# Designs tried in a protein design chat: VHH binders against UDP-N-acetylenolpyruvoylglucosamine reductase (murB). Part 21

Target 1, 297 residues: UDP-N-acetylenolpyruvoylglucosamine reductase (murB), of Aquifex aeolicus (o66805)
Amino acid sequence: MLFLKNVPLQNLTTIKIGGRVSFYAEPSDLKEISLCIDFSKSRDIPLFVLGNGSNTIFGDVRGLVVNLKNLKGFKVKEIKGKFFVEAFSGTPLKDLIRFSVKENVKSFYKLLGFPASVGGAVSMNAGAFGVEISDFLKEVYFVDWEGKLQKAKRDELNFSYRKSPFPKLGIVFKVVFEFERSKENILPKYEKIRRIRKEKQPINLPTSGSTFKNPEGNFAGKLLEKAGLKGFRLKNVGFSEKHANFLVNYGGGTFSEVVDLINIAKERVYENFGIVLEEEVKLIESSGSDGWKVLGA
Short names: E, the ipSAE of ESMFold2; O, the ipSAE of OpenDDE; V2, 0.75 times the mean of E and O plus 0.25 times the DockQ between their complexes.

## First folded at step 12 (VHH; framework vhh_brivekimig_d4)

Design t1 (from s5 with G33A S50Y; at its last look DockQ between E and O 0.40; V2 from the best seeds 0.00; counts 0 for: pae E 12.2 > 2)
Fold by OpenDDE, look of step 12:
Structure t1 (fold): chain B 297 residues (1-297), chain A 119 residues (1-119)
Amino acid sequence: as target 1 above (297 residues)
Amino acid sequence: EVQLVESGGGVVQPGGSLRLSCAASGFTFSKYAMSWVRQAPGKGPEWVSYISGSGGKTEYADSVKGRFTISRDNSKNTLYLQMNSLRPEDTALYYCARDEGYVYGPDYSSQGTLVTVSS
């Protein structure tokens, strides 16, 4: 494993926006993950775990970005009619979704809209259409910040709406899902959701998915639309014409533009409705000597 | 400020030779081990060679062993890579890196030096 220096992050995010990070690594095993942790500690720099970059936008950041894309693959065990799937954190979620559809697994297919890794999805507790990825978790193996492999059962972990105990507890290494077969054919339902997403969400422009969380009792997309932000453009970025809660890059977008656009949206929605929107996407930049700042957090 | 400036790259035919140089400044050169790393177009970075601060210890990737020679002149704060019997697969941007107890890949703040091996 090499520690790369001054790596541009724009190509590592789905929105294709990002600054440079001081150090970058792609560990392939548990030992290398521990090495990354030691590296960050020895230099007193923050460590950020990057999945598929589907929910994160970076400015210029001082620290270590750890990409777990080399930790991929899953194995399946069937016991008493249930599937137990052990998947490494770098495994594309789409691979498990394909499996779930093929095996007629209940409900998991609803997560098809997340271009995330397993670890990323777990870390953000990805959810859609009434399900969250944590609903399917049996246990999580993670590397704590002392570099030790830990194991926790789902019941021992606190998940909530778009929140997980990670990365506070450490780095997700692998997880075990518990799947159940559906009594009915899920393929039509899967296709329906696929169609809906295709119709309602931008698929042809770089994006980081939902920009804002849904406020209680509301939909961020609807609020944004009512506030006149659907299709609103700021320089090289904007909110999609298809879905107001999807920020898109029209080419050459910058971190600064994204931040400005998000602030405009927050302000406008607050002025119109008295609702404070909270970012779902993570905006990360350096914050003096304290490490990294997540805007909106 | 630590600075590393690579040079010596160019276009050469298969079987040819090149000598890369890395000029170091901003630190006590002789106290640090140095490495060459490279990145071919469309591929990930690859470690090429290592040399200790004193120059007493050297290591090579299997892909270049027997063909490349790493050396250094501490009096000139310069790292070298003699590349012989070059192959098309050696085509890459070459970077020098200062080792600090870890294996460092390319520093993308540097332009590196381009080596192109083609007929």
Scores: ipSAE 0.424, ipTM 0.767, lowest interface PAE 0.9, mean pLDDT 93
Fold by ESMFold2, look of step 12:
Structure t1 (fold): chain B 297 residues (1-297), chain A 119 residues (1-119)
Amino acid sequence: as target 1 above (297 residues)
Amino acid sequence: EVQLVESGGGVVQPGGSLRLSCAASGFTFSKYAMSWVRQAPGKGPEWVSYISGSGGKTEYADSVKGRFTISRDNSKNTLYLQMNSLRPEDTALYYCARDEGYVYGPDYSSQGTLVTVSS
């Protein structure tokens, strides 16, 4: 495993916006994850846990970015009509969705279209169409911030809408899901949701997905549209013409432009509706002045 | 001052070969293991290969195993990467780096050496 220096971050995210990070590593096992934790702590620098970079926008980071891409794969056991799926954190969520559709699994297919890793999806409690990834969790294996492997059962973990105890508790290493076959054929429902998502999400431009969480009783995209922000552009970034809640990069977008655009959106929505929007996207930067901490926790 | 200067990149057709060199100065070259790292356009950095200080132990990424050969000449303070059977996906900027137990990868303010595999 290498600890690379002065790494540009823009190509590690789906939005293609980022500064440079002081140090970067791609651990492949528990020992290497522990080495990353020791490395950042010994240098008193912040650490950020990166999955597929599908909901992250970087500035400059004086710290360590740990990319879990090499922790891939899953295995399945079928016991008493249920599937138990053990997946490494870096496994693309789409691989589990493909498995679930092939095996006619109840409900999990509703999470199609998240370009996240399994660990990333768990760390944001990814959810759509009335389900959340935490609804399918049996247990999580993680490396705590002392470098020790821990196991937590679902009932020991507090998840809520777009909230997860990870990475605050540690680095997700692998996850066990419990799935159940559906009595009815799920393929027609899967295809319907797939079409809906494709119509709302197919964007010719780089994006981080949904910018804001939906406030209680409302939809962020509708509030942004009513505030005149659908298709609104600030220099090289803007909100999509297809879905106002998708911030897009027109090419050469910067972190400061993203922050400015987000602040404009928050101010306008508050002024028009009295609603305080909260980011779903992770805006990550650090001067390193606060010493060791977990960014985006 | 530690200096690592990469050279030998260029444009080559698929199936072709290139030999990269890394000239080292400002440190005792034979005391350090060395690595090659690459970054393709639109992708993150990828470790390519490793060689111990003596040259007795080598490691390769699965993507290049059997096609690339790392070597060093400690009398010339030079690291090499022989790249055979090149593919379009090998197109990247290539950097060399010292290994001090944890490789502090290339300073991306350095030039590196560009390899382009295209017909």
Scores: ipSAE 0.000, ipTM 0.383, lowest interface PAE 12.2, mean pLDDT 88
ESMFold2 (binder alone), look of step 12: mean pLDDT 82; pTM 0.832

Design t2 (from s5 with S35N; at its last look DockQ between E and O 0.86; V2 from the best seeds 0.54)
Fold by ESMFold2, look of step 12:
Structure t2 (fold): chain B 297 residues (1-297), chain A 119 residues (1-119)
Amino acid sequence: as target 1 above (297 residues)
Amino acid sequence: EVQLVESGGGVVQPGGSLRLSCAASGFTFSKYGMNWVRQAPGKGPEWVSSISGSGGKTEYADSVKGRFTISRDNSKNTLYLQMNSLRPEDTALYYCARDEGYVYGPDYSSQGTLVTVSS
């Protein structure tokens, strides 16, 4: 495994916005993940875990980005009408959705349309249409910050709306899901949800998905729209005309433009509704010297 | 400040030879193993060869064994790569990298040295 230097990050994220990171590595196994942790500690620099880059926007970063793309694949075991699916952290979530639809799995199809890796989805507790990825989770294998492989069962982990104990506990290595086959054909429900999500998704514009978490009892997209921000553009970034909670890159967008746009949105929503919006997207930049830490956790 | 400057690249016909140099400064050269790495257009970086600090141990990627020879002159703080029997697939930007417990790949703020093998 090579430690690359001064790597531009813009093409490693779905929004296509990013500065340069000091160091970058793509570990392929447990030993290489441990080596990345040792590297970060020995140089006293922060470590950032990157999956599909679907929920992260980078500025310039003095640190190590660890991209889990080489940890891909999943295995399936069927026992008494249940599926136990062991998936590596870097596996695209869409691969598991495709499996679940093919095998008529109950409920999991509702998570379609997230362009995240399995590890990324678990690390944000991705959720839609009344389900969250943690609802299907049996256990997580992770590398702790001492470089050791650990295993935690679902009931030992505290997930909540858009909150996950990862990467705080460590780097997600692989995940075991428990799926149940549905008694009824799920294809019509899957197709309906697929159509709904495609109608709301920005077309031909890079994005990091939902910008803000939904406040309790409200929807961030509705609040943004009522504040006049649906389709609002600030230079090369803006909120989508199709779904106000999607921040999009019109081409050549910068990290500072993203920060400015987010601050405008927070100010307007607070002025109009007294609600403090909380980012769902991870904004990562380091302009000074930072010691060992996991940023964006 | 650690600096590594590659040179010696150029255009050469298949079957030809080139010698690359890497001038090192800002650290005690003899204390570190060194690597050659390369990156072909549109491809990821690839390790090519390694040499120990003393020069007593060398390693090569299977794709270059028998054709490339890594060497170093610790009195001149210089790493070399003698490339013989060059093939079109050897076309790449070549970088030298320090091997201090970690194998570094390309530094994308630096230029490397371009080797083009074509008729």
Scores: ipSAE 0.421, ipTM 0.754, lowest interface PAE 1.8, mean pLDDT 89
Fold by OpenDDE, look of step 12:
Structure t2 (fold): chain B 297 residues (1-297), chain A 119 residues (1-119)
Amino acid sequence: as target 1 above (297 residues)
Amino acid sequence: EVQLVESGGGVVQPGGSLRLSCAASGFTFSKYGMNWVRQAPGKGPEWVSSISGSGGKTEYADSVKGRFTISRDNSKNTLYLQMNSLRPEDTALYYCARDEGYVYGPDYSSQGTLVTVSS
């Protein structure tokens, strides 16, 4: 494992926007993860774990970005009609979804719209169509910030709407899912959801998915649309014409433009409806101190 | 300010030779081990070679062992990489990196030096 310096992050995010980070590493095992932690501590710099970069946008940041893409793969055990799937954090979620569809697993297919890694999805408690990834979790193995491998059961971990105990507890290393086979054929349902997403969400432009969380009793997309922000463009970024809650990069978009656009949206929705939108996407920049600021967190 | 400036790259035919240089400034050169790393187009960065501060210990990646020689002149604050028997797969941007207790890859703020091996 090498520690790379001054790495541009734009190509590591799905929206293709990002500044440079001081240090970057791609650990392939537990030892290297621990090394990353030691590295960050020794230099007194923050550490950020990057999955597939599907929910994060970076400015220029001072610190260490750790990409877990080399920790990939999953194993399946079937016990008493249930599937227990052990998956490394860097495993693309789509791989598990493919498995779940093939094995006619109940409900997990609903997460098909997240181009995230397993670890990323768990960290954000990804959810759609009435399910959250934490609904399927049995156990989580994670490296704590002392560099030690820990294990926690699902019932020992606090998940909520688009919130998880990570990265506060540490770095997700691998997880165990418990799947149940559906009594019904899920393939038609899977195809239906696929179609809906294709129709309603931008798939042809770089994006980080949902920009804002849904406020209680509302949908962010609807609020944004009503506020006239559907299709609204600011320089090289904008809200999609297909879905107002999807911020897209039209090419050459910058972190600053994204921040400005998000602020405009928040302000407009507040002015019109008195609702404070909260970002689902993580906007990360260096703070005046040696830390990172996550805007909207 | 620590500065490392690579030079010596160019276009060479297979079997040819090049000598890369890295001019160091902003720190006591002899107190630090130095590394060469490279990144081929479309590939991840690769460690190439290391040398101790005194120059007494050298290490090489298997891919370059027997063909490349790392050396340094501490009086000139310069790191060298003699590359012989060059192959197309050696085509890459080459960077020098100071050893700071970890294995460092390329610094993408630097220009590096481009080595192109092509017939």
Scores: ipSAE 0.457, ipTM 0.777, lowest interface PAE 0.9, mean pLDDT 93
ESMFold2 (binder alone), look of step 12: mean pLDDT 83; pTM 0.837

Design t3 (from s5 with K57D; at its last look DockQ between E and O 0.93; V2 from the best seeds 0.00; counts 0 for: pae E 2.03 > 2)
Fold by OpenDDE, look of step 12:
Structure t3 (fold): chain B 297 residues (1-297), chain A 119 residues (1-119)
Amino acid sequence: as target 1 above (297 residues)
Amino acid sequence: EVQLVESGGGVVQPGGSLRLSCAASGFTFSKYGMSWVRQAPGKGPEWVSSISGSGGDTEYADSVKGRFTISRDNSKNTLYLQMNSLRPEDTALYYCARDEGYVYGPDYSSQGTLVTVSS
């Protein structure tokens, strides 16, 4: 494993926007993850775990970005009619979706709209169409910030709407899902969700998914639309014409533009409705003392 | 400020030779191990070779072993990479890196030195 210096992050995010990070690594095993942690600690720099980069936008940041893309793969055990799937953190969620559809698994297919890794999805408690990824979790193996592998059961972990105990507890290494077969054929349902996604969400432009969380009792997309922000463009970024809660990069977008656009949206929605929108996407920049700041968090 | 400046790259035919240099400044050169790393177009970075601060120990990637020789002149604060029997697959940007207890890959703030092996 190499520690790369001054790595541009734009190509590591789905929105194709990002500055440079001081250090970058792609660990391929548990030992190398621990090495990354030691590296960060010894230099007193922050460590950020990157999945598929589907929910994060970076400015220029000081620290270590750890990409877990090399930790991929899953294995399946069937016990008493249930599937137990052990998947590494870097496994593309789409791979598990394919499995779930093939095996007619209940409900998991609803997460097909998240271009995230397993670890990323778990860390953000990805959810759609009435389900959250944490609904399927049995166990989580994670590396704590002391570099030790830990294990926790689902019931020992606190998940909530778009929130997980990670990365506070550490780095997700692998997880165990528990799946049940559906009594009904899920394929038509899967296709329906796929169609809806294609119809209502931008799939042809770089994006980081939902920009804002849904406020209680509301939909962020609807609020944004009512505030006149659907299709609103600021220089090289804007809110999609298909879905107002999807920020898209029209090419050459910058972190600054994204921040400005998000602030405009927050202000307009507040002025119109008195609602404070909260970012779902993570906007990350350096803080004054080599710390990481997540805007809106 | 630590500075590393690579040079010596160029275009060479297969079987040819090049000698890369890395001029170091901003630190006590002899106290640090040094490494060469490279990145080919469209590929990830690859470790090439390392040498201890004193120059007494050297290591090579299997892909370059027997063909490349890493050396250093501590009196000149310079790291070298003699590349013989060059192959098209050696085409890459070559970077030098200072070892700090870890294996460093390329510093993308550096321009590196381009080696092109082609007929």
Scores: ipSAE 0.391, ipTM 0.757, lowest interface PAE 1.2, mean pLDDT 93
Fold by ESMFold2, look of step 12:
Structure t3 (fold): chain B 297 residues (1-297), chain A 119 residues (1-119)
Amino acid sequence: as target 1 above (297 residues)
Amino acid sequence: EVQLVESGGGVVQPGGSLRLSCAASGFTFSKYGMSWVRQAPGKGPEWVSSISGSGGDTEYADSVKGRFTISRDNSKNTLYLQMNSLRPEDTALYYCARDEGYVYGPDYSSQGTLVTVSS
């Protein structure tokens, strides 16, 4: 494994916005993950865990970005009508969705359309259409910040709406899911959700997914639309005309434009509704020395 | 500040030879091991060779063993890569890196030195 220097980050994210990071690595196994942790500690620089970059927007970053893309693949064991799926953190979530549709798995197909890795989805507790990825977890294997492999069962972990104990506890290495076959054919419901996502989400423009978490009892997209922000553009970034909660890059967008747009949205929603929006997307920037830490947790 | 400047690249025919240089400054050169790494068009970076601070220990990727020779001149703060029997698959940007207990790939703020092997 190599440690790359001064890496431009824009092409490592789905939104295609990013500055440069001081150091970058792509570990392929447990030993290499531990080496990344040691590297960060020995140089007293922060460490950022990156999956598909589907929920992160970078400015310039002084630290180490660890991209888990080389930790991919999954295996399946069927026992007494249940599937136990062991997936590496860097596995694209879409691969598990394809498996779940093929095997007529109950409920999991509702998570279609996230361009996330398995580890990224777990780290944000990705959810849609009434389900969350943590609903399907049996156990998580992670490397703690001392570089040691740990295992935690689902009931030892606290998940809530868009909240996960990772990466606070460590770097997700692999995950075991428990799936059940549906008694009814799920394909019609899968196709209906796929059509809804295609029609209402900006699949044609670079994005980091949903910009804001849904407030209690409300939907961020509806609040943004009522505040006049659906399709609102600030220079090279804006909120999608298809779904207001999707911040999109029209080409050449910058981190500062994203920050400005988010602040405009927060201000308008507060003025109109008295509601304080909270970002779902992670905004990562550092221009100075911050010492060893995990950012974005 | 640490500075590493690669040179000596160019266009050669298959079977030809080139000698790459890496001028080092901003640190005590002899205290550090050094490496060559390369990045071919459309490929990820690849480690090529390493040498200890004293110059006594060398290591090579299997793809270059017997064809490439890493060396250093600590009095001139210079790292070298002698490349013989060059093949089209050796075409890449070549970078040098200082070993600090870790193997470094390209510094994307630097240019490297381009080696092109073609008829």
Scores: ipSAE 0.452, ipTM 0.781, lowest interface PAE 2.0, mean pLDDT 89
ESMFold2 (binder alone), look of step 12: mean pLDDT 81; pTM 0.824

Design t4 (from s5 with K31D; at its last look DockQ between E and O 0.44; V2 from the best seeds 0.00; counts 0 for: pae E 12.3 > 2)
Fold by OpenDDE, look of step 12:
Formats: sequence, structure tokens, C-alpha cells
Structure t4 (fold): chain B 297 residues (1-297), chain A 119 residues (1-119)
Amino acid sequence: as target 1 above (297 residues)
Amino acid sequence: EVQLVESGGGVVQPGGSLRLSCAASGFTFSDYGMSWVRQAPGKGPEWVSSISGSGGKTEYADSVKGRFTISRDNSKNTLYLQMNSLRPEDTALYYCARDEGYVYGPDYSSQGTLVTVSS
């Protein structure tokens, strides 16, 4: 494993926007993860774990970005009609989706719209169409910030709407899912969800998915649309014409433009409806103390 | 400010030779091990070679062992990489890096030096 310096992050995010980070590493095993933690501590710099970069946008940041893409793969055990799937953090969620569809697993297919890694999805408690990834979790193995491998059961971990105990507890290393086979053929349902996604969400432009969380009792997309922001463009970024809650990069978009656009949206929605939108996407920049700042958090 | 400036790259035919240089400034050169790393187009960065501060210990990647020689002149604050028997697969941007207790890859703030091996 190498520690790379001054790495541009734009190609590591799905929206293709990002500044440079001081240090970057791609650990391939538990030992190298620990090495990353030690590296961060020894230099007194923050560490950020990056999955597929589907929910994060970076400015120029000081610290260490750790990409877990090399920690990939999953194994399956079938016990008493249930599937127990152990998956590394860097495993693309789509791989598990394919498995779940093939094996006619109940409900998990609904997460097909998240181009995230397993670890990323767990960290953000990804959810769609009435399910959250934490609904399927049995256990989580994670490396704590002391560099030690820990294990927690699902019931020992606090998940909520688009929120998980990570990375506060540490770095997700691998997880165990418990799947149940559906009594019904899920393939038609899967295809339906796929169709809906294709129809209602931008799939041909770089994006980080949903920009804002849904406020209680509302949908962010609807609020944005009513506020006239559907299709609204600011320089090289904008809200999609297909879905107002999807911020897209039309090419050459910058972190600054994204921040400005998000602020405009928040302001307009507040002015029109008195609702404070909260970002679902993570906007990461350096703080004055060389820490990481998540805007809107 | 620590500065590393690579030079010596160019276009060479297979079997040819090049000598890369890295001029270091902003720190006591002899106190640090130094490394060469490279990145080929479309590929990830690769460690090439390392040398201790005194120059007494050297290490090489298997891909370059027997062909490349790392050396340093501490009086000139310069790191060298003699590359012989060059192959097309050696085509890459080459970077020098200061060792700080970890294995460092390229510093992308540097331009590096481009080595192109082609017929």
C-alpha cells in the first residue's frame, strides 16, 4: 500500500466533482486499514473513509482519504432457509443486489438505486421504497479508531433515517446480512423498481443521488419543484429536470458551485415553505483547524 | 518547504537507457530515505525503488530488479535512477518521494518526469 499525496478526488466521486486531498490510500486488508489509522494519528490529520463516492462531494481537503475498494467480495451460507451473506465493506452493493435477485430474496432489491459500496450504504443507512439497508444487517465488523477489529450485532447499533453509528465507531470492515427468500417471484418487482428509477431519476449525468433528506411529512423533491428549482442551473451544476432533488454536473462543475446551489435551494424552500432542508449528500471541506467539516451536518 | 523536482525523462527505444534525477531541497537530504514511484497511463501507481539515507541499503520492485539502479549523492542533494534495458511497460510518469516512515506514492502536485519507451 502506498500513501499518495495531493490526489484529485473528482474521479473518485459519482458526481465527478472534487478538490485535492493531502493523502490518499487504498488498503487491501485489515493490517493496512490499521496502518492508515496510525498514519492519520501520527500526523494528527483527519481520516475520511470513501466508498464508491456516491454520496460525497469534496473541496480541497487536508487529511487522509481511505478508499476501501480493494476490500471486496462476499460469501454466502444458507442455514434453515435463510441466507447469511458476509460482505466486505468495499463490495459494490450492486453485486449483492444481483445475488438477491437471483436467489429471489425479499425486499433487498429495492436498494438497486444506490451506486454505493456495502460499507458506504451501511454508513449512510441507505434506504429506498420503504426499506433500509440496516433492516438486513445481522452483524457489523469494524475497525475502531484504536485500530482494533470490533464486532457488533445489529441490535447493538443505532440506525435511523439516513444515519448510522459510522464512522463515529470506526471503519466498517465487513458485514453480515440475513436474507429471507420471498414466497413471491421478486423479479417483476425488481424490474418495476428499475423502470421507475430510470424514468424518474437522472441516470445519464454525474450525480450524488438525493441532495436533501426528506423532511418529516414531506418530500424534498416536491418542495424543490414547487420552489421552482426543478431544472434550475447554476453555471455547470443544477438540479435535474427529471428530479428536483438530484443535483447533477453538466461538466466542469466545482465544489463551490455545488455549495452555492445547495444554499440557494435551502433558502428558497425556507422562504416558500418555512422548511429547513437538510443535506443527504456530504459536502466535505477542511476546517480552519485542519479538521474535516461536513456542511449541513 | 520540501521540494522535489524530477528530471531526465524522455523518449527511448526498447532496450535503451535513461537516467532520472531528483533534486531535493528544503530538508536535510541525507537524513531521509528516498524512493522512486511511477504511474503508467491508465494504471495505478507502482513503487519502483528505495534507498536509505546513507545510501547503504537499496530495494527494488521485482519488475525492475536487475535493470534499474537507485543511487544518491548527498553532497548534491540529488537522487538518481539509472534505468537500463527499458521496456514498453516501463512507460510512466516517474516521481521521487521522501520516506517518512511509510511507503509513499506519487505526489500529484509534482509534474514528475515522463519516460516513454516505444519503437
Scores: ipSAE 0.372, ipTM 0.737, lowest interface PAE 1.2, mean pLDDT 93
Fold by ESMFold2, look of step 12:
Structure t4 (fold): chain B 297 residues (1-297), chain A 119 residues (1-119)
Amino acid sequence: as target 1 above (297 residues)
Amino acid sequence: EVQLVESGGGVVQPGGSLRLSCAASGFTFSDYGMSWVRQAPGKGPEWVSSISGSGGKTEYADSVKGRFTISRDNSKNTLYLQMNSLRPEDTALYYCARDEGYVYGPDYSSQGTLVTVSS
């Protein structure tokens, strides 16, 4: 494993916006994950766990980014008509979606179109169309912040809307999903959702997915659109012409432009509706640190 | 101030050759091992090759072994990478880096040197 210095982060995220991070590593096993934790502690710098960077927009970061891309692959065991799928954290979610569609698995196909790793999806509790990834989760293997491998069953973990106990508990190493075959052919429903995402969400511009969480009883995209922000552009960033809740990079976008755009959106929605929007994307920037800390996914 | 300046990149056809150079200053060059690292657009960094301070030990990534040769001239404070039998997948921005114990790799404050392998 190589520790790299002063790495530009824009190419490591789906939105293609990012400053530089002090240190960067790509661990391939438990020993190397533990070494990354030791590296962060010994230098008193924060550690950020990165998958595909599908939910994160970076400024400059004084710390260690740990990319789990080398922890890839999954295995399937079928027992009594159910699939148990053991997937390493860095496995592309699309690989599991492809498997689930091929085997006519109930409900999981609704998560299509997230450009996330398995570990990233679990760490944000990725959800769409009435399901969340935690609905399919049986158990998680993770490396705690002491560098020890731990196992937790789904019942021991607290997930909620866009909330996950990871990386607070540790670095997700692998997960076990439980899938069930559908009695109905799921292909028509899969194709309908695929078309909806293609037509109503940006697929041709870099993005970090949904910008804001849906407020209770409403939808962030609807509020943004009513506030005149669908397609609104600030220099090289803007809200998508297809769905207002997707902040997109038109090319050369910067972290400061993203922050400014988000603040404009929050102000307009509050002025028009009295609602305070909360970010779903993670905006990561460090201006300094007086101690060691761990950055979230 | 440690400075590493890469050069020698360019456009070459598949099967061609290029030699990259890395001019080092601001430190005692012979005291440190050196590495080449590359980054293709939209990809993370990839280690290519390393060489000891004396030049007596070299190591290569499997993807370049037998095609690339790392070398150094300590009298000129210069690191080299001879790249033969180039393939389109070798297209990347190439950086040199100083070994600093278990923390080594490019300092991305340098510009690197671009290699494009295209017909």
Scores: ipSAE 0.000, ipTM 0.359, lowest interface PAE 12.3, mean pLDDT 85
ESMFold2 (binder alone), look of step 12: mean pLDDT 81; pTM 0.815

